# VH-VL binders against p40099: the designs that were tried, part 29

Target 1, 211 residues: p40099
Amino acid sequence: MATKQLLRRQIKRVINALDYDIIAAESHTISQAVRSLIASANSRRVACYMSMDKGEVTTGEIIKNLFQDGQEVFLPRCTHTSESKHFKLREDHHPHLIFHRMSSLKMVRDLKPQGPYQLKEPEPHIEESDILDVVLVPGVAFDIKTGARMGHGAGYYDDFFQRYKILHEGQKPLLVGLCLMEQVASPIPLEKHDYSMDCIVCGDGSIHWFQ
Short names: E, the ipSAE of ESMFold2; O, the ipSAE of OpenDDE; V2, 0.75 times the mean of E and O plus 0.25 times the DockQ between their complexes.

## First folded at step 21 (VH-VL; framework fv_cilgavimab)

Design j1 (at its last fold request DockQ between E and O 0.80; V2 from the best seeds 0.00; counts 0 for: pae E 2.02 > 2)
Fold by OpenDDE, fold request of step 22:
Structure j1 (fold): chain C 211 residues (1-211), chain A 127 residues (1-127), chain B 112 residues (1-112)
Amino acid sequence: as target 1 above (211 residues)
Amino acid sequence: EVQLVESGGGLVKPGGSLRLSCAASGFTFSDAWMSWVRQAPGKGLEWVGRIKSDYDGGTTDYAAPVKGRFTISRDDSKNTLYLQMNSLKTEDTAVYYCTREGDTEDFWSGWYYFDYWGQGTLVTVSS
Amino acid sequence: DIVMTQSPDSLAVSLGERATINCKSSQSVLYSSNNKNYLAWYQQKPGQPPKLLMYWASTRESGVPDRFSGSGSGAEFTLTISSLQAEDVAIYYCQQYYSTPTFGGGTKVEIK
């Protein structure tokens, strides 16, 4: 088994064993830190993710705060280049993310689980993001020494970052990893196509910056 | 070679209880998601329930007809899957198959097909 | 739950001839985000458990003869046996796993 697979399994096991209250507490701490971070950076266009019930930093409070503070909020939808008709980064059609603007907190709350994985995602017809100031990035594991992030293996976010750079003349938003304490790991192997985080916010409230 | 061997089937009265076992070999059992599927005599196939691997939370799902009455569990140290059936009804009469859920290429938690099946064990609920 | 409907209920085909089994789902089992159909086919011979033939609608399980093929997308699917063999006598089931797994009613394939 590959190193990443082993690490994913280990972390997944640990997180699955955690009481939800622990995850909630850490997520709350992270939410506060993220709120301050976004405010200090004067970020206005923020991409977040719709967290599921368990296994990652919950984002409900983050999203609520974003709307309260007047940020433009974007949530991701998993799609495929054959569906979206966006340009391909590979020879064949492949999965990729599109971020859609959520016009209100109610809109977010009204999202219904759909598809085989019951994901809460924006509808395809919703306005897509253009310029983003910050992307709050989920992960399976984060290296707080290097900024490395290990995703779920599908490469959705890495694809998005690459896609973003292509569309915006090499520029990218601030990449902020949201990391439960149990997701801290080192080292995390990175491949050529992997993107590191500019910042990692941890469940203990610590913020780690990377150049 | 992957092998699944069910046991514990038999005759039971309505309202009774029975516990089925499935002995697994030929693969890393602890990594596998396992399901029970049943087939009433002369009828089609009906999914009964599932248990995920411990790595994926070890959670269970059940079909509506058996929810609250059946419990799926596993003992990875024994490579064994269990189906505890309580409050049995006549309509629960069926051959019960132990099945392994196949590997999918996605990273999300969803539903799966069944790539390996045991020979099944017959459960008859009758007065 | 997604309801699976197979047709015909039974099919008699001469040896060496093509057998076609249809399966319809009450809703699409195609996930547009990954362009995969969450549909499997099984073969069940008398006195035996079901055996997986196809998954993702058209991917043949290892060891399955190439005379078996799956096709279709969305809510309509077909299992084809290009040249029926004696050992292919069985009941065939489709199954969706887009949501809580459900099976079709089965199609009995016999030799004419």
Scores: ipSAE 0.541, ipTM 0.836, lowest interface PAE 1.0, mean pLDDT 94
Fold by ESMFold2, fold request of step 22:
Structure j1 (fold): chain C 211 residues (1-211), chain A 127 residues (1-127), chain B 112 residues (1-112)
Amino acid sequence: as target 1 above (211 residues)
Amino acid sequence: EVQLVESGGGLVKPGGSLRLSCAASGFTFSDAWMSWVRQAPGKGLEWVGRIKSDYDGGTTDYAAPVKGRFTISRDDSKNTLYLQMNSLKTEDTAVYYCTREGDTEDFWSGWYYFDYWGQGTLVTVSS
Amino acid sequence: DIVMTQSPDSLAVSLGERATINCKSSQSVLYSSNNKNYLAWYQQKPGQPPKLLMYWASTRESGVPDRFSGSGSGAEFTLTISSLQAEDVAIYYCQQYYSTPTFGGGTKVEIK
C-alpha cells in the first residue's frame, strides 16, 4: 500500500486545485444528507467540527441545521493532557481532543481565531461533552468500500474515540465521515488503533454504511 | 547534503527591480516550504516572505515592509526559488538568504523555524 | 508582530566559562494546546550565514554540540553555552514562530 504521507500530499494537491464553488456545492449536498441521517437516527447530541476556509467539507450549514432542528451541538478543542488533566493514553503527556457544548449558533459564529494556527475553538471553561450520539468526522481521505479514514496525522480523533470508549464502558457514538468526492481513495493504509467510520457521506449525497 | 545557493544580487537604483534566484539541492524541493530572510549590513535578521509547497496550496506570505513590492515564486522542475523585488528602496539594502522551513506538518497551516540557510546574495540599493 | 528582545547586546566570556543569553518575547509563544514553545536559536559566525542551533526552545538541532542548551517557557528564554570555546565566537539570535516570524536583535559573544 502507498504510504500515508504520499497519499495525503496527493489528495491535498487535488483539493487545493479545486474551485471553491465546487467544494461549496458538495458541502451543501452533504449537509442535506447529514440532516436526513440525523433525523432518521433520532439523534440529539451531535459533535461536529469547525471547517477551515478551504480543503475540506464546510460545516457552516450543517451546524446551522443542527441548531434549527433542536440538536445539542458540540465542537472540538485541541489540548494536551498536561493542561487538561485528562488521563493519558501513552506514557508521556500528549495532545488530545475535547468536545464542548455550544449553546447557540451565535456562540459558534462569535468564535475567534486563536493561537499559532488561528483555530476557531470553544473556550476551555465551556461545558465538556459526555454522551454523544453522532460524531461528524473530518479526514484527508476516506475509503467508501471499507470505511477507512486517513486523518491529518496527529491522531486527535482516534485518541478521542479510544478515550470515549474507556469512559463509556466500551460504547461509542455513531462515526460519520464527511467526504468530498475528491477525497475518496482506495486503498487507505491503516495502522493499529485507527478507527473506521460507521458511515461516510459523500459530496454526491450518497451514504455508505459499514458493518 | 542540503545546499541552497543564492544569485542575482547587485547594485540597483531606488525604484528599480531585481530578481534573485536560489538553487536548491540535496532534498525534495517540491515538498518544502521556502523563505527569504534578509540582513542589512551590520544589523540583525528580518524575515521577508514565504512560499508553501504546491500541495499545501502554493500560497505566499510577506512581511509588511515588502508586501505589494516583492513576489516569491518557485519552479519545482528546476528546484529553484525566486524573489522578484520591485520598487526598491535604499532600506532594502541587505544580504538576502534563501532558507528552508523545518518540521512542516500536514495537520495545520502554521509558522516554523529555518533549518537550512544559503550563503546569501548582496543587494545594494543606492543612486 | 511579536517583538523579540535579547540581552545582553554583547557578552565577553573567558574560554571554558559559561555564557548565558536571554530572549524575551512581547507575548507568550507557548501554545498550551500542544505544550510547545515556538522559539528557535541561531548562531551566526563571522562571515557566515546563520545556522540553526535550537528549536521548540530546548530541542538541539542535529550536529550541534551538547554544550549548547535552551531553556525557558512562555515569554522568557535562555540559551546557555556551558563551556565556551573559541569556535563559539558569534552573534546569537532568537526567533519566534508563534506568528509571522520575528528575530531578536542579537547577542554578540566574544572571548575575554
Scores: ipSAE 0.556, ipTM 0.829, lowest interface PAE 2.0, mean pLDDT 91
ESMFold2, look of step 21: ipSAE 0.499; ipTM 0.811
ESMFold2 (binder alone), look of step 21: mean pLDDT 94; pTM 0.956
OpenDDE, look of step 21: ipSAE 0.411; ipTM 0.794
ESMFold2, fold request of step 22: ipSAE 0.542, 0.527; ipTM 0.821, 0.813
ESMFold2 (binder alone), fold request of step 22: mean pLDDT 94, 94, 94; pTM 0.957, 0.957, 0.957
OpenDDE, fold request of step 22: ipSAE 0.154, 0.170; ipTM 0.740, 0.740

Design j2 (at its last look DockQ between E and O 0.68; V2 from the best seeds 0.00; counts 0 for: pae E 2.5 > 2)
Fold by OpenDDE, look of step 21:
Structure j2 (fold): chain C 211 residues (1-211), chain A 127 residues (1-127), chain B 112 residues (1-112)
Amino acid sequence: as target 1 above (211 residues)
Amino acid sequence: EVQLVESGGGLVKPGGSLRLSCAASGFTFSDAWMSWVRQAPGKGLEWVGRIKSDYDGGTTDYAAPVKGRFTISRDDSKNTLYLQMNSLKTEDTAVYYCTREGDTEDFWSGYYTFDYWGQGTLVTVSS
Amino acid sequence: DIVMTQSPDSLAVSLGERATINCKSSQSVLYSSNNKNYLAWYQQKPGQPPKLLMYWASTRESGVPDRFSGSGSGAEFTLTISSLQAEDVAIYYCQQYYSTPTFGGGTKVEIK
């Protein structure tokens, strides 16, 4: 079996070669499914991600729908424990993910690329999330048989989930992976620090639930 | 051992064209971001442009002075990087280096350090 | 583009003495999200291509002698050769990779 790194490269290569129209079509289908899922769960506080131009499920429509339906929307910002002053999960200060509340769709649209990676992130002074009902989780690959998720390798989301559990007495939000059909892979090795998804929404509209 | 070997340099008239090649070995070329950096005689270093790996979309970026005139491409099956230079100007005269952008093991796919360089190939644009 | 300014343009130092090269960026190349400075140093000897010496402002590339050290943060950086050796005669360049790569003008280090 290929290493995680090889799999990441393979999948990303495939995804990056896809026509945007395909990604857009699948993302639209996913957006509809997510909207229904959130409605049925009566979820109010939803963390999402600001999708890049290519290489993952686009989230523009998802975010729009969240605001239209009256959910509280949170977007992530990459930070560092030395900056955020949050507790460390490692020996040394380290990067971690914080979610900030977006007050409006306009606020989201006004986000500008920043930093060396030109990420569209909320400003540090924006209110941080507390309790979340749902986190829509990006990934490089998803195992729809086990719920395993392969991230980009930085561990931001796994760190966040661990951090969340510590802060909320062992509780965590519903973790929903957003998965293009081309990102479906099996098996995906699960390491001790990895968090599996509670649900994976695929580009064909299928929803896969896991215990 | 990582090796980068440039070729294709030479004398060309203003307005002319030239195509440089860089043969790579000693690493998985298809995974690497590659850049061209040039150095005019007796002058400093100037970034020319970049091509990302297919893993990251295979897109290209160019410095303003060469944008629209130069094109970077790659053939992963041949482990070769190319620089097509059109509408050459006298100020394009330089040693052109093929460089690999090193993986800094950052949390994101950011490659901006040049950890390996070729010996360079001289391009002279003169009337 | 971020403009990189080096000083001095040239430096003559006696063997075994300290050589100090400064580099200033027109804006900070410190990324607060990871607390890293996107700054590299290169060494170019006569007739050779540049060689990477330092990245993240202060991390030595493999094989680089301990006498080379990088310091600084934000927009001001320094490359120090604690004890200049004959083989250290070269032009040194700083380079930021916070945005579109740009190099300093270079500092020529010679033996006094």
Scores: ipSAE 0.176, ipTM 0.747, lowest interface PAE 2.2, mean pLDDT 92
Fold by ESMFold2, look of step 21:
Structure j2 (fold): chain C 211 residues (1-211), chain A 127 residues (1-127), chain B 112 residues (1-112)
Amino acid sequence: as target 1 above (211 residues)
Amino acid sequence: EVQLVESGGGLVKPGGSLRLSCAASGFTFSDAWMSWVRQAPGKGLEWVGRIKSDYDGGTTDYAAPVKGRFTISRDDSKNTLYLQMNSLKTEDTAVYYCTREGDTEDFWSGYYTFDYWGQGTLVTVSS
Amino acid sequence: DIVMTQSPDSLAVSLGERATINCKSSQSVLYSSNNKNYLAWYQQKPGQPPKLLMYWASTRESGVPDRFSGSGSGAEFTLTISSLQAEDVAIYYCQQYYSTPTFGGGTKVEIK
């Protein structure tokens, strides 16, 4: 746990020192590779995330391309089991993630920052996802040899994947990690219920498959 | 236990400058987000600004009355927080407290509580 | 900025009796996505710096006696001292951290 926290700190320092132009260039390359991957897989229902200004792969172009290519697009909302009516995975009520369908790029652009963290999230009344073909997954670091992912420590995505499998008789969508070159690391220790990626798309455009 | 010790307070003329220091011990300073809070004589508490840890971007936020005049910095090798105060006004007269923000593991930028406080250092801005 | 208003400004309470301090915010500090109130309480004893007592409106900081309790949600909050002790003579401040931090004006608690 000390080693995992130290790695998270080191990777975040490297990424925060990068010029925005480097992140933008790698994100563009990733967007082209993701577009090809989705086309090749004939995937229709794709979950993506709203990227922050820095510190991760930016997703604006990816989301635009998904709509241009006729995909169904889903974006996440952070919530709590006491508010959402979804079942608990632990004894006490806890935070979790819901994906909601975005009907258009305009709907995505119209999302407003809300709450204490100023997040752009779908409104609660918008249609929740059911079956997903692909989930594009953020993280702090990725192991391109094993598929391991290190998240930001909150566990939202791992909770969502566990919840999804319970609701869908053990099935899961294709998990695709989006990784700046500077986020490649090895080894990344996995803990109980940490989910590995099915593939990782890197800032140089390479795609690494694990199953 | 956590210790925060401020220094550098004193008497300064309006328009002058002063640099406050806060020596930290008893916790991993480089992991912490730090704030300054001030208290004018006989008055309540007013947040001044904060600085995040380096790995969370090292960014700063300031209260409107001090933005552009005050600069918060840190030296993790010395476990020290700084407040550079320029263009001081009589309204800046206060005890200045060094504070530690409560822990978080989220990557979202937010505001927190102040779980540990120093003893404060008095800054008096007067002709 | 979210304005925090405390009442009363001052109160005198007999030793062993209950003290009740109110805090109101100009807007809700409840975040429905995590169901938490972004509200803290501080105690400042004479000649001392402030000390964190409560966070998330009702969670006591470690080492705070159980005679201190917090309640309320949204925009209205209460700090209660169930049996006032001599060492509880202090000024009490509420603080929101939903946005740029702001403090209430303080409530001075005295022994009657």
Scores: ipSAE 0.424, ipTM 0.759, lowest interface PAE 2.5, mean pLDDT 89
ESMFold2 (binder alone), look of step 21: mean pLDDT 93; pTM 0.949

Design j3 (at its last look DockQ between E and O 0.70; V2 from the best seeds 0.00; counts 0 for: pae E 2.6 > 2)
Fold by OpenDDE, look of step 21:
Order: structure tokens, then C-alpha cells, then sequence
Structure j3 (fold): chain C 211 residues (1-211), chain A 127 residues (1-127), chain B 112 residues (1-112)
């Protein structure tokens, strides 16, 4: 088994052993920091993720704050190039992420679990994102020394970032990793296709910037 | 070589209890999601329940017919899967198979197909 | 839950001939997000546990002869044995894992 896989499982074991109150407290702190960060950056179009029950920073409060502060909010949907008809980054059709605009907080709250994984995702017909100012990025682990992020292994976000750059003449949004303190790890091995974060917001409220 | 060996089956009265064990070897047991599947004599296959790996929270799911009566647990230090069966009914009579769920490197884990099966242990509930 | 229906219940085929088993799900088990069918096939010989033959509807498990093939998508699937061998006598089950797993009733394959 690859080193990354071992690290993913190690981190997940730690996270799953955490009290929900701890995750909630750290997520609240992160939400406050993210709110300030977005405000200071004058960001208007923000991609977030719909957090699952466990294993990551919860994003309910973040999403609420985005709507309250007047940002345009986008949530991801896992799809496939054969369905989306987006260009392929591989030889064959493959999975990738599309972000859809959420018109209101109610719209987000009305999302229903669907599919074999019971994910709360936007419907395919919902408007897709174009230009994004900020992407709030989930992860299994983050390296606060280098900005490295370890995902769940499928490369959805890395694919999206690469795709975004291709579509926007080499430009990319500000990539902000949301990191529980228990997800801090170093070093995190990176491959050529991996994207590092521009910023990592940690559960203690600390913000780490990377060039 | 992957091996799953069930034990603990036998004859039990309705309302009784029985605990099955499954000894696993040939793979990293702690990483595996495990399920129990049963087969009544001369009948088809019926999923009983599952338990996730610890890195995915070690949570359990059960089929409706056994929910509240059966409990699945695991001891990773012993590479053993358990099925505690309480309040047994005659319709619980079956060969009980220990199974490993398919493991992929996919972003989402937890595929309910079963790539390895034990030989099974017979549980007979009869008055 | 998703109901799986197999047909026929039993099938007698001559050695070397094609055997076709059908499986229908009460709802689609195709997940559009990854374009995969959450469908498996098993073989069970007398006195033995089931053996995985196919997953994702058409991917053969390691060690499974190429005379076995899976096809179909959505809610209709087929397991084909292109040339029936004596060792293929068994009961075959389809199983969806789009939701909590459910099995078909099985198809008994015999030699004519």
C-alpha cells in the first residue's frame, strides 16, 4: 500500500475518534476565520463544499455566513465527463467535479441525499460556475509548512483546478484549505498533478499563507 | 491467501442467543469492511449486516429483519468478526457467511459487493 | 429496498452452448456521477459458498474465465456463458449494491 493511503487511513482513524463537540468547536473557529478572510479579500464568488457527517470541517456555518454577507455560493457535484460533456483530461472519460450556484441558503438546506453515497449535491440543471474568487477545499490532511493537501485519493479537486486553469488562461482562484488540528501532518508527499493550497485555515484559528 | 473461517453455529431454541465468529487471515483485516450474509436451506442469499473499518468509524448497518436483535462487532487485534444474535426466530435458520466487501481506491468507500466468502456456519433455530 | 428479479429460474443448456441469465432491478443501479452500474454476479456450486464472478456489471473478478461476461446497464443485466462447461453447473445470483445489498432469486444452470 502506498504511503499516501496509509496516511489517509491514519488521519481518518484519528478524526473518527474525535468527539463531535471538538469538530464543531474547531469548525466554528474556522468559520469565523474564513469569514474574515473572504471579507478582507473582497471575494464575491466562493466555492464551498457540503460537509458530510464526519471526517472533515463542517461547512454549515460557513455557507450561512456567505449568504448573509452577500457572496455568491457554489457547491460541488461529482460527475463524469461522459455525462457533463466537459473535455477530458485523460484518454478516457473520467470523473470530475462541477460547481453549481446555490441561489439561497434554503436551496442548500433543501438538498437531499442521493445516490449510493447519499451525497447532498446540486442538481445537474443548476447553473455551473464560471469565474471563482475562492475555493474552500476539503482534505484528509494538510501540511501547514508547505501548503500541501492530501485528498481522498480520487483527484476530484486536482482535476478541477487543472480544468479551471485551462479554461481561464492559466488563472486559478484562491485555494483555501480547511483543516482540523488533527488533520495537520508533515510531510505530505506531493505528485506532479497535486495542487497546493494558497492558504490553510486551521481549527485553532490560525491562518497559514503560502506563495 | 485470503481466508475466512466461521464458527459458533449450532442448534438453538427460539428466543435463544448465539454468537458467531469469523477468523480472517491473508489480508489486513483492520482495513476491510466486513458483512454477514445468510442463506436459508434451499433458499437464496440475504444480506444481514455490515461493519466498517475503524478508519471509517467502525459503524454498523443491519437488514430490517435482524435490526435490534443482531449486533456485529470486530476485534482487529484478533482479526475476528462477530455476529451476536439475540431473540432468535425459526426464520433465522440459515448458513451464515462471513464476507469481505470489495475494496477500491475510490474516493468513496463502502461497496456492498463481496469478493471473499467463508465456508459458512449453520445456525438452526428450532423448538 | 431494490428488488432483484432473475430469469429464468432454471436453465438447461448443452455442453459448449451459450447460457444466458437475465437480471432486472426494480430501479436503476447506474450511478450517473461515475457512470458505473452497481451490480455483481455470483456463482454458487453445491455445498460451497458463493463466488464472486463479476462486479460493476461487467468487470470479471480475478481468475474468472473469459467465457463469462456481464452486460447491461440501468435496470437490466445479463450474465452470459459463451460456451457452457461441466464445471459451470451452479446457481447464479445477481446482486445490486447501489443501496443496501439485495440479491436475485438465483438461476440454476444445468447441463441438458
Amino acid sequence: as target 1 above (211 residues)
Amino acid sequence: EVQLVESGGGLVKPGGSLRLSCAASGFTFSDAWMSWVRQAPGKGLEWVGRIKSDYDGGTTDYAAPVKGRFTISRDDSKNTLYLQMNSLKTEDTAVYYCTREGDTEDFWSGYYYFDYWGQGTLVTVSS
Amino acid sequence: DIVMTQSPDSLAVSLGERATINCKSSQSVLYSSNNKNYLAWYQQKPGQPPKLLMYWASTRESGVPDRFSGSGSGAEFTLTISSLQAEDVAIYYCQQYYDYPTFGGGTKVEIK
Scores: ipSAE 0.243, ipTM 0.768, lowest interface PAE 1.9, mean pLDDT 92
Fold by ESMFold2, look of step 21:
Structure j3 (fold): chain C 211 residues (1-211), chain A 127 residues (1-127), chain B 112 residues (1-112)
Amino acid sequence: as target 1 above (211 residues)
Amino acid sequence: EVQLVESGGGLVKPGGSLRLSCAASGFTFSDAWMSWVRQAPGKGLEWVGRIKSDYDGGTTDYAAPVKGRFTISRDDSKNTLYLQMNSLKTEDTAVYYCTREGDTEDFWSGYYYFDYWGQGTLVTVSS
Amino acid sequence: DIVMTQSPDSLAVSLGERATINCKSSQSVLYSSNNKNYLAWYQQKPGQPPKLLMYWASTRESGVPDRFSGSGSGAEFTLTISSLQAEDVAIYYCQQYYDYPTFGGGTKVEIK
């Protein structure tokens, strides 16, 4: 496997060439596998992400299913330690991620694109997460042999996992990577502070557990 | 050193078409997000549109006045950016600059500043 | 679209004196989530293409003399040339990149 930069480029080119119908079909299959996984794990508090139009597993069906099944649903907001007043993990104030509770599917569907990146994010005043059972994690590439994840950049999720562990006596939620078949790659080198997934759910519906 | 060299400008009548090219050198073109910016004679600057690198999706964005009439494309094997201009209007008369966008470090679809500019090529649309 | 307004339209300054150019946006270009102002400044000398001077409002591009500085936040910004030189005769443009890029109308700076 080439350097992270070359692998990232290759994977993105493959995914961006896919017909939307293929991404939609894999995302539907993943949504069913995730639904089953959450039911079997008796998980109640689930963090999910708002998917972009392309380049990743779409999460609209997953979020709908979570509400239909009575789960507590949490969505992310990008923020900065100087604004949020959360503690710093580095010398200077820096960006970080907060998950917020969504009380209904309507609340999620009413989210508006905000800021220079047009992200659909919860408003800052909405209740922040505390204990989470499962976090559904995006990425550019996943190694189904090891659980390694290559993120999109900036380190938002790895920062969140580290913050979570500090706040919860070293505990962490179940980390579930959501992976199109075209995002499977090996090897993905891990660096210090990179978090591996506990399992990866792939576009063919397979679930790969680690440890 | 970074170089951007535009070509293909000229005189064209309203309703006509023209294709501009921009030859790039001195940087990894395939990694770069590229834009076109125009300047009517004696007037200010107006962004026309952009194209992302292929690994960031290769998608395009356009300013409202040109949307549906102009198409931006790239050929990474030739280090060349293109602007296909159709259904030209007299208000499209301008110097067209090929520009490179600065590094954002993020994968999100934002807009950015322009760190390198070509010398421009003049397009004149008149009857 | 975010409207960018520059003042003054033109400015005559004695050699070695301070030149101050203002730029106002119709809405804030500060993204509080990363604490960055999405604002750039360009210099366009006669007969030349524009050249980037500043980005993130106050970060000077490499090779730009330190007499150029940028300040401001939110919706109001200033480009300052601390000691004007003959080579600084140009039109200066501000540009926001918080949304689809838009430029100010320009400020022409001349030696008095």
Scores: ipSAE 0.418, ipTM 0.765, lowest interface PAE 2.6, mean pLDDT 90
ESMFold2 (binder alone), look of step 21: mean pLDDT 93; pTM 0.953

